VH-VL binders against q9umr5. Designs and how they scored, part 409

Target 1, 268 residues: q9umr5
Amino acid sequence: SYKPVIVVHGLFDSSYSFRHLLEYINETHPGTVVTVLDLFDGRESLRPLWEQVQGFREAVVPIMAKAPQGVHLICYSQGGLVCRALLSVMDDHNVDSFISLSSPQMGQYGDTDYLKWLFPTSMRSNLYRICYSPWGQEFSICNYWHDPHHDDLYLNASSFLALINGERDHPNATVWRKNFLRVGHLVLIGGPDDGVITPWQSSFFGFYDANETVLEMEEQLVYLRDSFGLKTLLARGAIVRCPMAGISHTAWHSNRTLYETCIEPWLS
Short names: E, the ipSAE of ESMFold2; O, the ipSAE of OpenDDE; V2, 0.75 times the mean of E and O plus 0.25 times the DockQ between their complexes.

## First folded at step 21 (VH-VL)

Design kh119 (framework fv_nofazinlimab)
Fold by ESMFold2-Fast, scan of step 21:
Structure kh119 (fold): chain C 268 residues (1-268), chain A 122 residues (1-122), chain B 112 residues (1-112)
Amino acid sequence: as target 1 above (268 residues)
Amino acid sequence: QVQLVQSGAEVKKPGSSVKVSCKASGGTFSSYAISWVRQAPGQGLEYLGYIIPIFGAANYNEKFKGRVTITADKSTSTAYMELSSLRSEDTAVYYCARVDFDEYGSYGMDVWGQGTMVTVSS
Amino acid sequence: DVVMTQSPLSLPVTLGQPASISCRSSQSLVWRDENTYLNWFQQRPGQSPRRLIYKVSDRDSGVPDRFSGSGSGTDFTLKISRVEAEDVGVYYCMQGTHWPRTFGQGTKLEIK
């Protein structure tokens, strides 16, 4: 029998987006119990990420308790950041595979098509004024806005991403690192044609420097300092990188080839 | 130079709803947030919530959640506050106020509307 | 919710004399960026509130320098060095650091 799968959606999303994913899982791993969490749907996905983490935590506890063999997480887009925090705050999680599906793990900096739908004009260079304020930090999108030209403001103002990445100190950092390291596999998925996650390498813990040159995970201070365990996981052989070209942001959960290549192998 | 102009006074019956408008002129509407604050006669100030128009999203004080809805129309630079299931205790002057995201990091309500008196009586 | 407590609630002052208003918060108002988002507002009779001070001690444009703010953490003071007739009104402290935003109960300044 297969371990249960818990799915966490992204920004402006709901369980409806995962119908194809559920069909793929049913075809390759029949009998798998898949729970798509219907919390913080649609505009509620703009709620602060720590509020979402608390809500999702309450939902996953009974699922994990019923599965002593372990569970898998598939966490899409913004949902990947929720899952990062879940793995850190839960002293007792039994997650085997954490599958991060095109999630901005080092943050977001870019005017994308769905941000342009949200924003009337290009606001990439000026969004830091809103996001790095008490008002801005009360919205999820600002919790992972990472302006490489105002990295000092990001480090000081970010209520969420800078803390879970260990970029700013936190009293619980040692416990969060210990908890996160309990994960069996960290499966990172993303690609250059996503069109939303900017830079797309954020899905692989890469990010812009001050000149907007992308530095990969192994060049990041959070990796070099092993702030939350990335270096330890990589040394353990627990990090899987699965980049794929030709997939747009809204297609990661509905592409069969992506599923077979990057997700299916990790659903024991 | 930014001005906020609110709609006129309203008299409502208990159980009805009221929708107050706040039209901004001057400055860039998308560069700030609009907060809503009320003041019952002879009483202090109470925070209801705010909207960031550029996100199209609002946050509400739990005391009013489920009864208050704050929206914004970027094309007319107008914010709205709707309060439903009105009670006599909702009788108050309702204010909109700008939260500017300026270079000084003031993040305060520096420009206020003139206020809208909402009276709830049977 | 953060409770903001002002004292005194009634402040009769003689014209030309100094006045001070205290504001205490139930939690620290220092945000993670190390700024303290404590504001002071003046409400003259029949008018909308007007912000005088932001970030504890910074004066808004057009606010006379006889108004000054001070304090840290949980204890704050608004001082008027020389009270003028136009200063009559209710003064409110307000915290912007924590959700939801909250106000003090107000201090009514009157000329005696």
Scores: ipSAE 0.818, ipTM 0.917, lowest interface PAE 0.8, mean pLDDT 91

Design kh12 (framework fv_nofazinlimab)
Fold by ESMFold2-Fast, scan of step 21:
Structure kh12 (fold): chain C 268 residues (1-268), chain A 122 residues (1-122), chain B 112 residues (1-112)
Amino acid sequence: as target 1 above (268 residues)
Amino acid sequence: QVQLVQSGAEVKKPGSSVKVSCKASGGTFYSYAISWVRQAPGQGLEYLGYIIPIFGAANYNEKFKGRVTITADKSTSTAYMELSSLRSEDTAVYYCARVDFDEYGSYGMDVWGQGTMVTVSS
Amino acid sequence: DVVMTQSPLSLPVTLGQPASISCRSSQSLVWRDGNTYLNWFQQRPGQSPRRLIYKVSDRDSGVPDRFSGSGSGTDFTLKISRVEAEDVGVYYCMQGTHWPRTFGQGTKLEIK
């Protein structure tokens, strides 16, 4: 029998978005127990990410406890950051495959037409003033806002991403790294036509330098210093990179070819 | 430069709701947050919550969570605070105040509305 | 919630003399960026509060230099070097570091 699958949604999202993903899993791996977590839906997805991590942690503990052979995580968009933190804070997780669907793993820096109702004018260059304040850090979007032109402010003010990436010191960093390294496979999915995640390479731990030139994962200090285990995982053969062109942000969980190519192989 | 102008005084019965407006003029409305603070007669200041209009989302003091709703309308540069299930203890002057995200990191409530008296009596 | 405690609550002062107000917080107000978000407000009778000081010691534009703020961590002071008649009112400290934002009880400054 197949390991259970736990699904974590993204910003302004809910469990309903994964109907097609559930159909694909049922077709290729019949009998798989899939739990789509119905927490922090809609506007509640703007709650601080550490609050969301705590709520999702409480929901996943009993699922993991009943699956001694392990579980798989499929985490979409903002949900991929929640799952990053879950793997670090849980001393006893038994996650085999962590499948990150177009998640801004090194942060977000950009406005898109997809989010224009939330950001009615281009705010890219000015969001740092709001986000890197005590008020801004009380909202999830600011927890992973990573302005490459104000990296010093990001490092000092980020309450979430800079800590889980090991970009700023934390007393629990060594334990978080040890816990994260227990994951069997880190499956990274994303692509140039996403249209929301900016830069799209953030889904693969790449990100802008101060000139907005994208540097890939192996050029990042977090990788080179092995701050939370990326270099160790890559050396172990545990990182899978699955880029795909032609897929928009809302289509990652509903594209059959993507599912068959990037997700299905990791759902033992 | 920037002014916040609030709606007029209200007299309400227990159990009803009140909605106070706060209209901003001057400056860029969505470049700051709007906080709501109240003051009962002869008493100190009490923080209710705030909204960051650009996110369309608010945070509420737990004491008022479930009774208070803060919203903003960009087209009119107006923030609103609605308080439901009114009690006599809710009698107070309600203030809106700007939290400016300036280069100095001041982040405090530097511009205040004139206040709106809400009286709850039977 | 962070409790803000002011002392004294009533401050009678002779015109032209200095005045000092203390504010203590139940937790450190230093934020992760190294800044301390402690504010001081003045409320004259019948008026809205007016911010005087932000980040412990920075004075708002238009605020006279006879007002000064000092302190660190959990212990803060507002000083008025030479009290004038228009200074009558209630003074509040307020922390912006922690959620929810909280105010001191207020100190009523009045001329003897």
Scores: ipSAE 0.823, ipTM 0.918, lowest interface PAE 0.8, mean pLDDT 91

Design kh120 (framework fv_nofazinlimab)
Fold by ESMFold2-Fast, scan of step 21:
Parts: C-alpha cells; structure tokens; sequence
Structure kh120 (fold): chain C 268 residues (1-268), chain A 122 residues (1-122), chain B 112 residues (1-112)
C-alpha cells in the first residue's frame, strides 16, 4: 500500500551507502518496495550529469509505470540534482515526494574537508578555470560548480545547473517547469555541520552573492522569477524545509533521528 | 615551462596490453589535463581520451572505450595510458599532451611529449 | 562525431611565397561561452606536433607572426605569409569544442 521509493546516490557513492536507510524504511513502512539505483557508482559518478539523467531516466520509467498511485524519490547529494532534472525532463512522472538529502541545489563553491581529502591542493578560487571550459563541463563536479566571483562564466559555461535552474534560457524551459510542478512535495534537508556542501544553504536554494554573503531562496532571482516553479510550489504549500544541525555529509542516510523527523512523514 | 617525458618504445603481441607513461616536470601537475593522441605510421592524428588529475577521472573516445584506461599519479606527476586487447592496427606513436586551463582560454594541447612507438607484431 | 575536412591535402609551395590551408567542420565550433575552440598544429618530420594557433586566431608563444589564423563558425584558414624552409611538415586543424575532440586529415606542406 505504500508507494515505491527510488533512491539516487551521490558523488563517489554506491547503493551500499543506503543500507541503514532501507532498514529504517522497513521498520516504519513494512512492505515498501525500495529500489536503490545502482548506476554511475564510484568514479562513474563523475560522468556528465545529463548522461546520468538519461541513464537514471531509463531505470525509473518501468518503476513509475508499475506504480499508478505514484512513487517517492530520495536523492542524496549530487543525486538531488539528477532528480531535479528527471522531474523536469519527464512529462509523465508520477512523483509524490521528492526528498533531497543535502544536495547543492544552487551549486557548490568551497574548500571542504571532503574536497581536501580527495584533492590535497585547495582549488576553490581557481577551479573556475577548469570547470568553465569544454573539458571541465564533461565532468559532473563542474556541472554544478557555481563560483560567485565569476557568475558571468557560470551562466555562460554551465551545461547543467544554470539550465535546470532557469538561470540561462533553454528552448524546453516552459515544458521543464510544467513537468517539475507535477511533484507533490519538495522536501529539502541539510544542515550547517554537513562539511561538504558549501554553502550548506545551497541545499535549501540559498547561495553566496559576490561578497560571499548567503542570500536565502526567497531572495534568489530564480525564485523571484519563478523560473522553474519554486515560488508556485511554496505558495501551494508543497515545499518542506527540514534543517538539522550535528549531521556530517556522509551521515544523512544513516541517522535515525533525521529519518524520523525529515523523511518518514513523507513516505506514504 | 612544463615538459612531458614519455616511456620508451614497446613491442607487443596481439591480445596483450601496453601501458605508456607520461611524466610532467615544471608547473603544477594538478592545474591541467593530459590528453592522449596516437598516430599510425604515415597517418593522421587520432584522439584517445584525457584525464583531469585533480578529479582522478578520464573521458574516452567511444572507439577505444572498454580497451583504454587513462590514470594519473599526482605524487609522481605521471599520467598513464593503458591499451588492452592489442591488434595490429594499434601500431602507432602514442603522444601525451597538456591541456592548460589558463586565463586566455587556450584549452588545447600546448605542450606535447616526445611520443612512444608501440608496435604490435603478428 | 564532428568531421574536420582540410584542403588541400598536399601543398607544394615556392620558398618565400605565401601558403594557405583551409579547414571546414561538419558542425559549428562556437561553444556556449561565445568562443570558438579551433586549433592549428604543425608537425615537422620525426617530431611531435606543436600548437601554432588557438581560438581560431591567437598565436602561441614563440610562433612567428608570419603564421595567422582566421575564420568563424565552420570555415577556418591558416595562412603563412612567407614560407621558410623550416615550415616543411604536416599541418592539422583540431576542434576542442565538441566531444570527442577531432583532427583534420592533415596538409603536407612541401617546398617545390
């Protein structure tokens, strides 16, 4: 009776990361069919996001077709951007709850403990040179790199985030907005102790201005212009904001209190 | 200035694999990409793929996907190109070349290695 | 894949005279940032390729000003104003805009 749940993982991740999440769902909603999509694992998560969207789309179509009452999406980190695009490109999706677990919805800009672990040389101020090139845009990380000091380059070079956010024009923008607005609930989860997503408010559609001062969702042009439907969703009462302190980036899918507070209520 | 030095010539049997190295000196290894290009005797240039070392990830031309693997070791500033299931038509000079991400937007193989001859004998 | 077509494939020139090589792409090479990532390379006999031109018309450091690039969209030209003996070799155009990166067939410049 519970709607099926589709899980999309993040950067350098795999289905194994969600074993605790699956245990929680089984305890509170026994009988739920949970599919953790096992595509673009590990280093393959660096493939261009539009390539990942196509692959995940092919995987979700038969799941959605078998569930006439609808499905829920739980999308972690980079996976939240994949799910944003899925909801826009699919004119027949039947997603009820889209649960975004600490995803950089307005982009990423920052030297984080996670990036320093992977890349010992700090790249924050210089990554724009790599990312805003044809070569850089062939990797997922650069598809959502959003340097607030080079916003003109971001707007012109971004092959993914600037398009799905409606920050740059696209022929399909009107259709993408219509499709996205079919979602029942947009559940945004994140917090100040994440340590990877920078600024952490990006998970709630907030982001840096040119002085690195965070402006919240309601101050963003994409919200004010209603470019892909955020203002409409908020007016409909369909946006849920669930911030939680004390949770590191790799713990969002394995914290019981987080699950009970922010995820469980949306898994009808 | 950056200099790229490649490993020496190889003679391989059909069905085997070859791994060519490309060591960078000068400049910052992590600030650029390394492309791999080959040239069969008397023929033109053919693009194999590239790696951005700071991401630890490569993109491969579909023609070689499944047979080519490009890696990088940041501690030794060395990129590698491994080609498996070798055939006679893989006989070529293999080049590595730098893609610099400079403020001029030059983005395109400004420094090349000396080349490595790989011969696949029957 | 984007096809790069060069003409002529063989270019005999008299020392001191100008030479011109054409390159045509099967698709526009203008990237979304408004720049065009077309490169020209020179390969002297027995040597690695050397980039001469990037972004259609910008010369690399150390490249003599007798080499110039021009063009837009899908049509590009490399010109040598006065051919010198050291210019003997094969010249390649290459696009960096689209994946996979592709080269023209090459133009062999020979002194007649």
Amino acid sequence: as target 1 above (268 residues)
Amino acid sequence: QVQLVQSGAEVKKPGSSVKVSCKASGGTFSSYAISWVRQAPGQGLEYLGYIIPIFGAANYNEKFKGRVTITADKSTSTAYMELSSLRSEDTAVYYCARVDFDEYGSYGMDVWGQGTMVTVSS
Amino acid sequence: DVVMTQSPLSLPVTLGQPASISCRSSQSLVWRDGDTYLNWFQQRPGQSPRRLIYKVSDRDSGVPDRFSGSGSGTDFTLKISRVEAEDVGVYYCMQGTHWPRTFGQGTKLEIK
Scores: ipSAE 0.833, ipTM 0.923, lowest interface PAE 0.8, mean pLDDT 91

Design kh121 (framework fv_nofazinlimab; at its last look DockQ between E and O 0.81; V2 from the best seeds 0.85)
Fold by OpenDDE, look of step 22:
Structure kh121 (fold): chain C 268 residues (1-268), chain A 122 residues (1-122), chain B 112 residues (1-112)
Amino acid sequence: as target 1 above (268 residues)
Amino acid sequence: QVQLVQSGAEVKKPGSSVKVSCKASGGTFSSYAISWVRQAPGQGLEYLGYIIPIFGAANYNEKFKGRVTITADKSTSTAYMELSSLRSEDTAVYYCARVDFDEYGSYGMDVWGQGTMVTVSS
Amino acid sequence: DVVMTQSPLSLPVTLGQPASISCRSSQSLVWRDGKTYLNWFQQRPGQSPRRLIYKVSDRDSGVPDRFSGSGSGTDFTLKISRVEAEDVGVYYCMQGTHWPRTFGQGTKLEIK
C-alpha cells in the first residue's frame, strides 16, 4: 500500500484548489489516502505562521500515528514554509518525502501582479516599514518577507523565517535542525514563470543579495553554515530540485506534466 | 494633515450589535494601521484591536472573545469596528487611532478620532 | 498580557512645579529590533487622547519641551518640568511591543 499523503495549502487557498492533484494521485497511486487539511483557509491564512504551524501540527499528528511506515507531505506556496517549520518543531515526525511546491523557502521580496491587488498603493521597497514591526509580524505575509536591502531589520524583526532558517540565534536551533533532518527527501519544485514567488529561485533556497543578484542555495549562509541542515541533506542525496518552466503560480497543483515529473516519483 | 472622523453616538439594546465608522482624510490610507480603543465612563483606556487596511486583515484582543470585528474599505478610506452581543459593560466612548508606518518607526497612535459614544441600555 | 502599572494614580501639583509619573511593565518592552515601544498619552477633560511621547523619549510635534520621557526595559518615567494649567488631565502609558497592546491605569494630574 502507498503511504498517506498530507496536503497543506497556501495563502488565500483552500482544499478545493487541490482537486486535480487528488485526481492525479488517485489515478497513478490508487488506494492512497490523501488528506487536504482545511485549516486556516482563505483570509485565515493571514494568521501568524507559528499559529498555523501549531494548528497543522495538531492535525497531522493523528495521521502520522496511524501511518507507522511514514507519510508524504505536499505543501504549496506559503504552506511550504509551514511544513518546513512543522518538521523542525516535531521530534517524532515520520515524513518520507517533503514536497515543497512553489514555496518561498528563502522568503519573498516582490510586488508582482498577484501582490499588487493586495498592495495596490505600496511598493515592495517600502513594505519593510510595515512588516518589520510588531504590528506587521502578526500577519503571515510579513513572517517571510525578506528585504535584501534591510537585512538587519529582517534578521531582527522576522519572527518566523529568520528563525527556521537559523539566521538568528535561538535556543532551539540545534533541535530544530535535528528534527528537520529526519525527512527522507526534500523535493523542491518551482520555476521561472511562476509570477508570484519572487525571486522564483526562492523555491530552491536561492535569493537576492544586497544588489538584488540572485544567489544559489549553495551560496547562501544558511547552506554554508548548515544552520538547519540543507548542506547535510544535500550531501546525503536527500535534496531533489525540480524546476519547470511555463507554469504559473496557481497552476502548480493542477499540471499533469508537473505532477508526473516532479511529484509522482516521490509518492511511492 | 491626517484626520480621523468617526460616526455619531449610538444607543443600543443588550444583545444587539453596533458598528462604528472611522473615516481617514489627508493621507495615504494604505500606509496606516487603524487601532480601536474604548473608554468606559470614568475609566481608563482599553485596546480592542487593529487593522492593516492594505492587508485587509485585523488582529484582536482575545479578551473580547470574538465579539469584535474590524474591517476597512480602502476605496473610501474608512475603517469599521463592529461589536456584537452588546452588554451594559460595553457602554463606552470608542476611539479609532492611526498607526503610521513611517521612516521613524514610531508605531504609536499619533492621530485620534473624536470618539463615538456607545450606550447599551435596556 | 503585559501589565502596565502607573504611579501615582492621583497627582496634585502646584502651578510651576515639576511633576513625575512612573510606569512599570510586567516584562521588558524591548522588541527584537532593540527598540522599546513605550508611549505616553495625555487626555484633557472632554477630549480624545493625545500622544505626547513615543519610543520612551521621542516627543511628538507640537508637544512642549517641558514634557520628557525616559526609562528602559520595564521602568519608565514621564516628567513635566513646569506644570501649567493646560496640563490638567489624565496621562496614560501604553506598550506597543507585545500583543495585546495594554495601557496603564492612568494618572490624574490636577492643580492644587
Scores: ipSAE 0.911, ipTM 0.953, lowest interface PAE 0.5, mean pLDDT 95
Fold by ESMFold2-Fast, scan of step 21:
Structure kh121 (fold): chain C 268 residues (1-268), chain A 122 residues (1-122), chain B 112 residues (1-112)
Amino acid sequence: as target 1 above (268 residues)
Amino acid sequence: QVQLVQSGAEVKKPGSSVKVSCKASGGTFSSYAISWVRQAPGQGLEYLGYIIPIFGAANYNEKFKGRVTITADKSTSTAYMELSSLRSEDTAVYYCARVDFDEYGSYGMDVWGQGTMVTVSS
Amino acid sequence: DVVMTQSPLSLPVTLGQPASISCRSSQSLVWRDGKTYLNWFQQRPGQSPRRLIYKVSDRDSGVPDRFSGSGSGTDFTLKISRVEAEDVGVYYCMQGTHWPRTFGQGTKLEIK
């Protein structure tokens, strides 16, 4: 009856984190087949994002094949970037709603609990040294590290985010854009009290300039050049923005009001 | 000046595991990566994997996945390489080496430990 | 995996004469940042490897200037302008660009 839902978790996470989300879906859309992908759990979430994309692709292909009417994706945190790439590399996906829960779509530049206690000074100002090297790019977190003070290094060294955002050239860019544009709805969710995703507006394709002033999606070159289809999707009425205050990073998948307001309307 | 000091030689039975330590002195332990390389008697160098302590995560050469585990303890500035299901072919000198993320060190392995001989014999 | 091929594997040299070691990679070692992650190591008998050259041609601190590296893409050379007795050992090229990191087979330099 309802389209199947595929859930992709985030950094240092697992399928267990989504038990409340599954309860909410079962209450409002009983009979929905929900598959929480149990791949790249815990520390394995640090594997390079292209490796994760390949693994998740292999898992979603049979699910999509069994659902000719389409599927929905709910992708949390880092998982939203995996889903971004899936939609670009799959020339036959049938995704209706892509629901991105607080994902760093333009990148991450900020200390989180997992980096905070390892250095005497702020880690964020020095992480570019690690991330923009062949060694660092072999870890997922560095694949979307976007230091606004070293944008040249980000553009040259990023093996993942700069490519899928079309911020640097790639032979597959035209095909990736065509594939991504097949999505029915891009539902962006995030908020100022997240505490992990920095800047929080990255979940809505906003990001810091060199002075750490946030520029929103419509001011980004990615949007203006329509590099992977954001401008086209917005013109089509296919982008939904659902910001909510008062929600911490680990609560996006377990807040009932958030679910009812931002997720439930997009599960057909 | 950064130095890497490894644990002493080990003699192990086939099927057992070995855990070699690499203690760093000087510099900031969490600002660099530690690579592990081995060398069988009379043979060349073979890369096992590396850890970036600040991420608490390692990458392993496919040849050793499932048998090798690399960890780091920030409080003691020590990296560890554990190799399980040992075979006679694992007899080698095991080296740790630093990858610093400054302008020079990021090319790889500018400081090496003294090596740890691991002998696997019945 | 990227294959690193050295030649020659055995290099007998007369003291004071020049020596040259070649290293070829099965893939380009230029990373997306435009840099080439090619290193040369010296291993004297019974000792740990010591890095001589990084980034194709830059010498590490304390390395004599009679050692020089050159090359680009897939073809690299280590040269010793005047071989000295302490240069006896095995020399390895190593790439850091691609996963997994790989070494050449090693070139054993011996005095004739």
Scores: ipSAE 0.846, ipTM 0.930, lowest interface PAE 0.7, mean pLDDT 91
Fold by ESMFold2, look of step 22:
Structure kh121 (fold): chain C 268 residues (1-268), chain A 122 residues (1-122), chain B 112 residues (1-112)
Amino acid sequence: as target 1 above (268 residues)
Amino acid sequence: QVQLVQSGAEVKKPGSSVKVSCKASGGTFSSYAISWVRQAPGQGLEYLGYIIPIFGAANYNEKFKGRVTITADKSTSTAYMELSSLRSEDTAVYYCARVDFDEYGSYGMDVWGQGTMVTVSS
Amino acid sequence: DVVMTQSPLSLPVTLGQPASISCRSSQSLVWRDGKTYLNWFQQRPGQSPRRLIYKVSDRDSGVPDRFSGSGSGTDFTLKISRVEAEDVGVYYCMQGTHWPRTFGQGTKLEIK
């Protein structure tokens, strides 16, 4: 039988957004227990990411306990960062497939359609002043804001992303890496027409250098140092990259072809 | 120079609500945060919460969660604090204060409104 | 919540003499960037609070040189080298490092 699937939503999102994904899973994997976690909905998705990680951890524990053979995670947008942190902080997780659905895994630096609704004045070059302060870090967007032109501020101020990436020394870094490496597969999904994740390659652990040139995952210092296990996972054959063009940010969980190509094979 | 001007004094009955406005002039309203602080007569300062208008998101002291709502209208450069289910112990001067995100990293409520007296009595 | 404890709560001072106010926090106020977000405010009678000092020791614009801040970690001090008549009021420390932000109880400075 099929392992249970746990779904974690993104920014300004709720469990209803995944109704099509649920239909696809039911059609191709009948009998699969799918739980879409109904926590931190809408404006509550702006709560600090560590607060969200704590709440989602409490919700997944009983599900994982009832499935000793393992579970799968499908984590959308901001939710992919919550899920990656879960894999690091839970020494008892039993996740087989971690499916990261257009998530800003290396951070966000962009005035895109979605963020332009939040920021009607174009201000990506100045948002670091808010985000790299105690006040800004109390909101989720700032927890993964990554300004390539103020990388020293990012490294010192980030409460979340710099920490789970192992970019700042932390007493738990070795344990978090060990926990993360217990995942069976890391499935990375995203594409150039997303329109929100900036750069879109953040979904594949790519990101800007200081000149706003995108460096691929294998060129990133966190990969080269293997700070949280990316190099080990890739060498193990556990990283799956599934890029797909032509899909906007809100359509990743409602595209049948995307599901069949990038998600379905990993829900055994 | 940034100035914060608050709405006038209010006298309210227990169980009602009050909404205090804080209009900013000068500077860029979307580039800073607005805090709300109160002071009961003869007492110290108590922090209620804040909003970052660019995010449209507020953070509330748990003591007041469920009774306080902090909002901002970017088009009028005005922040609002609404306190519901008023009690006599809510009698206080309510201040708004700016948190600027400057190059010095000061972040400490550098501009204050004049205060709004809210009196809760039968 | 981080508790901020001021001492003394009442401070009578002879005009022209120095004054010193202590503030202790229940937790370190050093934020992850290495900076300490400890602030001092002055509230003159009948007025709104006014920021004097930020980041422990940085004087705000227009604050006289006679005001100075010092300290680290959990223990902080505001000093007035020579008290003037206009210094009468209540002085508050506040921490901006941890949520929720919290104030000390206040120190009422009076000319005796």
Scores: ipSAE 0.804, ipTM 0.908, lowest interface PAE 0.9, mean pLDDT 91
ESMFold2 (binder alone), look of step 22: mean pLDDT 89; pTM 0.926

Design kh122 (framework fv_nofazinlimab)
Fold by ESMFold2-Fast, scan of step 21:
Structure kh122 (fold): chain C 268 residues (1-268), chain A 122 residues (1-122), chain B 112 residues (1-112)
Amino acid sequence: as target 1 above (268 residues)
Amino acid sequence: QVQLVQSGAEVKKPGSSVKVSCKASGGTFSSYAISWVRQAPGQGLEYLGYIIPIFGAANYNEKFKGRVTITADKSTSTAYMELSSLRSEDTAVYYCARVDFDEYGSYGMDVWGQGTMVTVSS
Amino acid sequence: DVVMTQSPLSLPVTLGQPASISCRSSQSLVWRDGHTYLNWFQQRPGQSPRRLIYKVSDRDSGVPDRFSGSGSGTDFTLKISRVEAEDVGVYYCMQGTHWPRTFGQGTKLEIK
């Protein structure tokens, strides 16, 4: 039968957001065991990402142990970064498809609805002062804030994203790369009408240079150096890119056409 | 430039809760964090937690998790610290203090409120 | 939690003489950015703490030059080159590097 599916939610989110996704899976792959993890819900999603990784790790271990044929991960928004770290720190994971739903894989640099409470504000241009401090790094949003105008501060202060992307050295980097490369498929989903993830190409490992020109994955130093295995996965044929226009950030998990095109084919 | 003004002294019964306010003037309230620190009579300083108003989220010292709640109202530039299930051991002066995210990376508590005495007695 | 240990607990000094306070942390206070977030505070009786030093050795504006901070890693010192009557109070070191933030026990400076 079908491999179990584990779902990891995003910022200010909970398991209840995935009712439509569960319905779609049940219709196309009846009998699939789907576990939507009820951890770090709502405001608890602001906890440091390494803390979230540890909590989700403890929850996924028994699920993976019971599924010798493998499991699939569907990880939404911030949850995609949690899942990236999970795949790196678990030396015995059996994940087949890692499906990343509009996740800021190279980071976030842009005003969003989550940050609109400063007024009037140059929020994106000033957030680096908060995020690249010990206080800021104790919140998940700062763990993947990537200011292209202060890349030196990002590299030095980021406690999470710069490390898992191999943009800064870490003693575990070689092991993390080997573990991540165990994944069967990396399915990247995102689109220009998301409205939250900025730049939207971050969902496909593209990102701003210092002039705010987007450079795609193949132009990133992370890819060129193969820091955690993107170049190896692409050469293996294991990376799937599935961009779709017309989908807002809160609709990725509830759009039937998106599900049928980008998710359904990878849920063996 | 920035000044923090706290609410007045409170006398509370064991088992009740207290809510202390900290009103900021000067600077942009959302551009810094507000820390809460307490000091029992004749004792040292103890860190309770802090809030970053732009995230609308606080981080709490594990010793106080479940009893302390820190909130902020950006429209009035006021931070609040609420401590529930009060015990005699919670008798202390409670301080709010600013964490400024300046270009020098000072990140200390450079501006403090005047303190609020909370007495828990039966 | 990072334990901050100060010595001495009580420091009687003669006016005009130097004073030195030690602060030791149970873990390195160097953050990933290479900076060390060690602060020194002064508290006069009945008053709020006042920050004197941040990042080991940088003085806050308005703090007299007679106050200086030094140290690295886990061992830090606050020096007062010539103690004045207004310096009476309790001095605390505080680390901002690790969660939760922690303070030393305090050193009471008294004129003898």
Scores: ipSAE 0.844, ipTM 0.927, lowest interface PAE 0.8, mean pLDDT 91

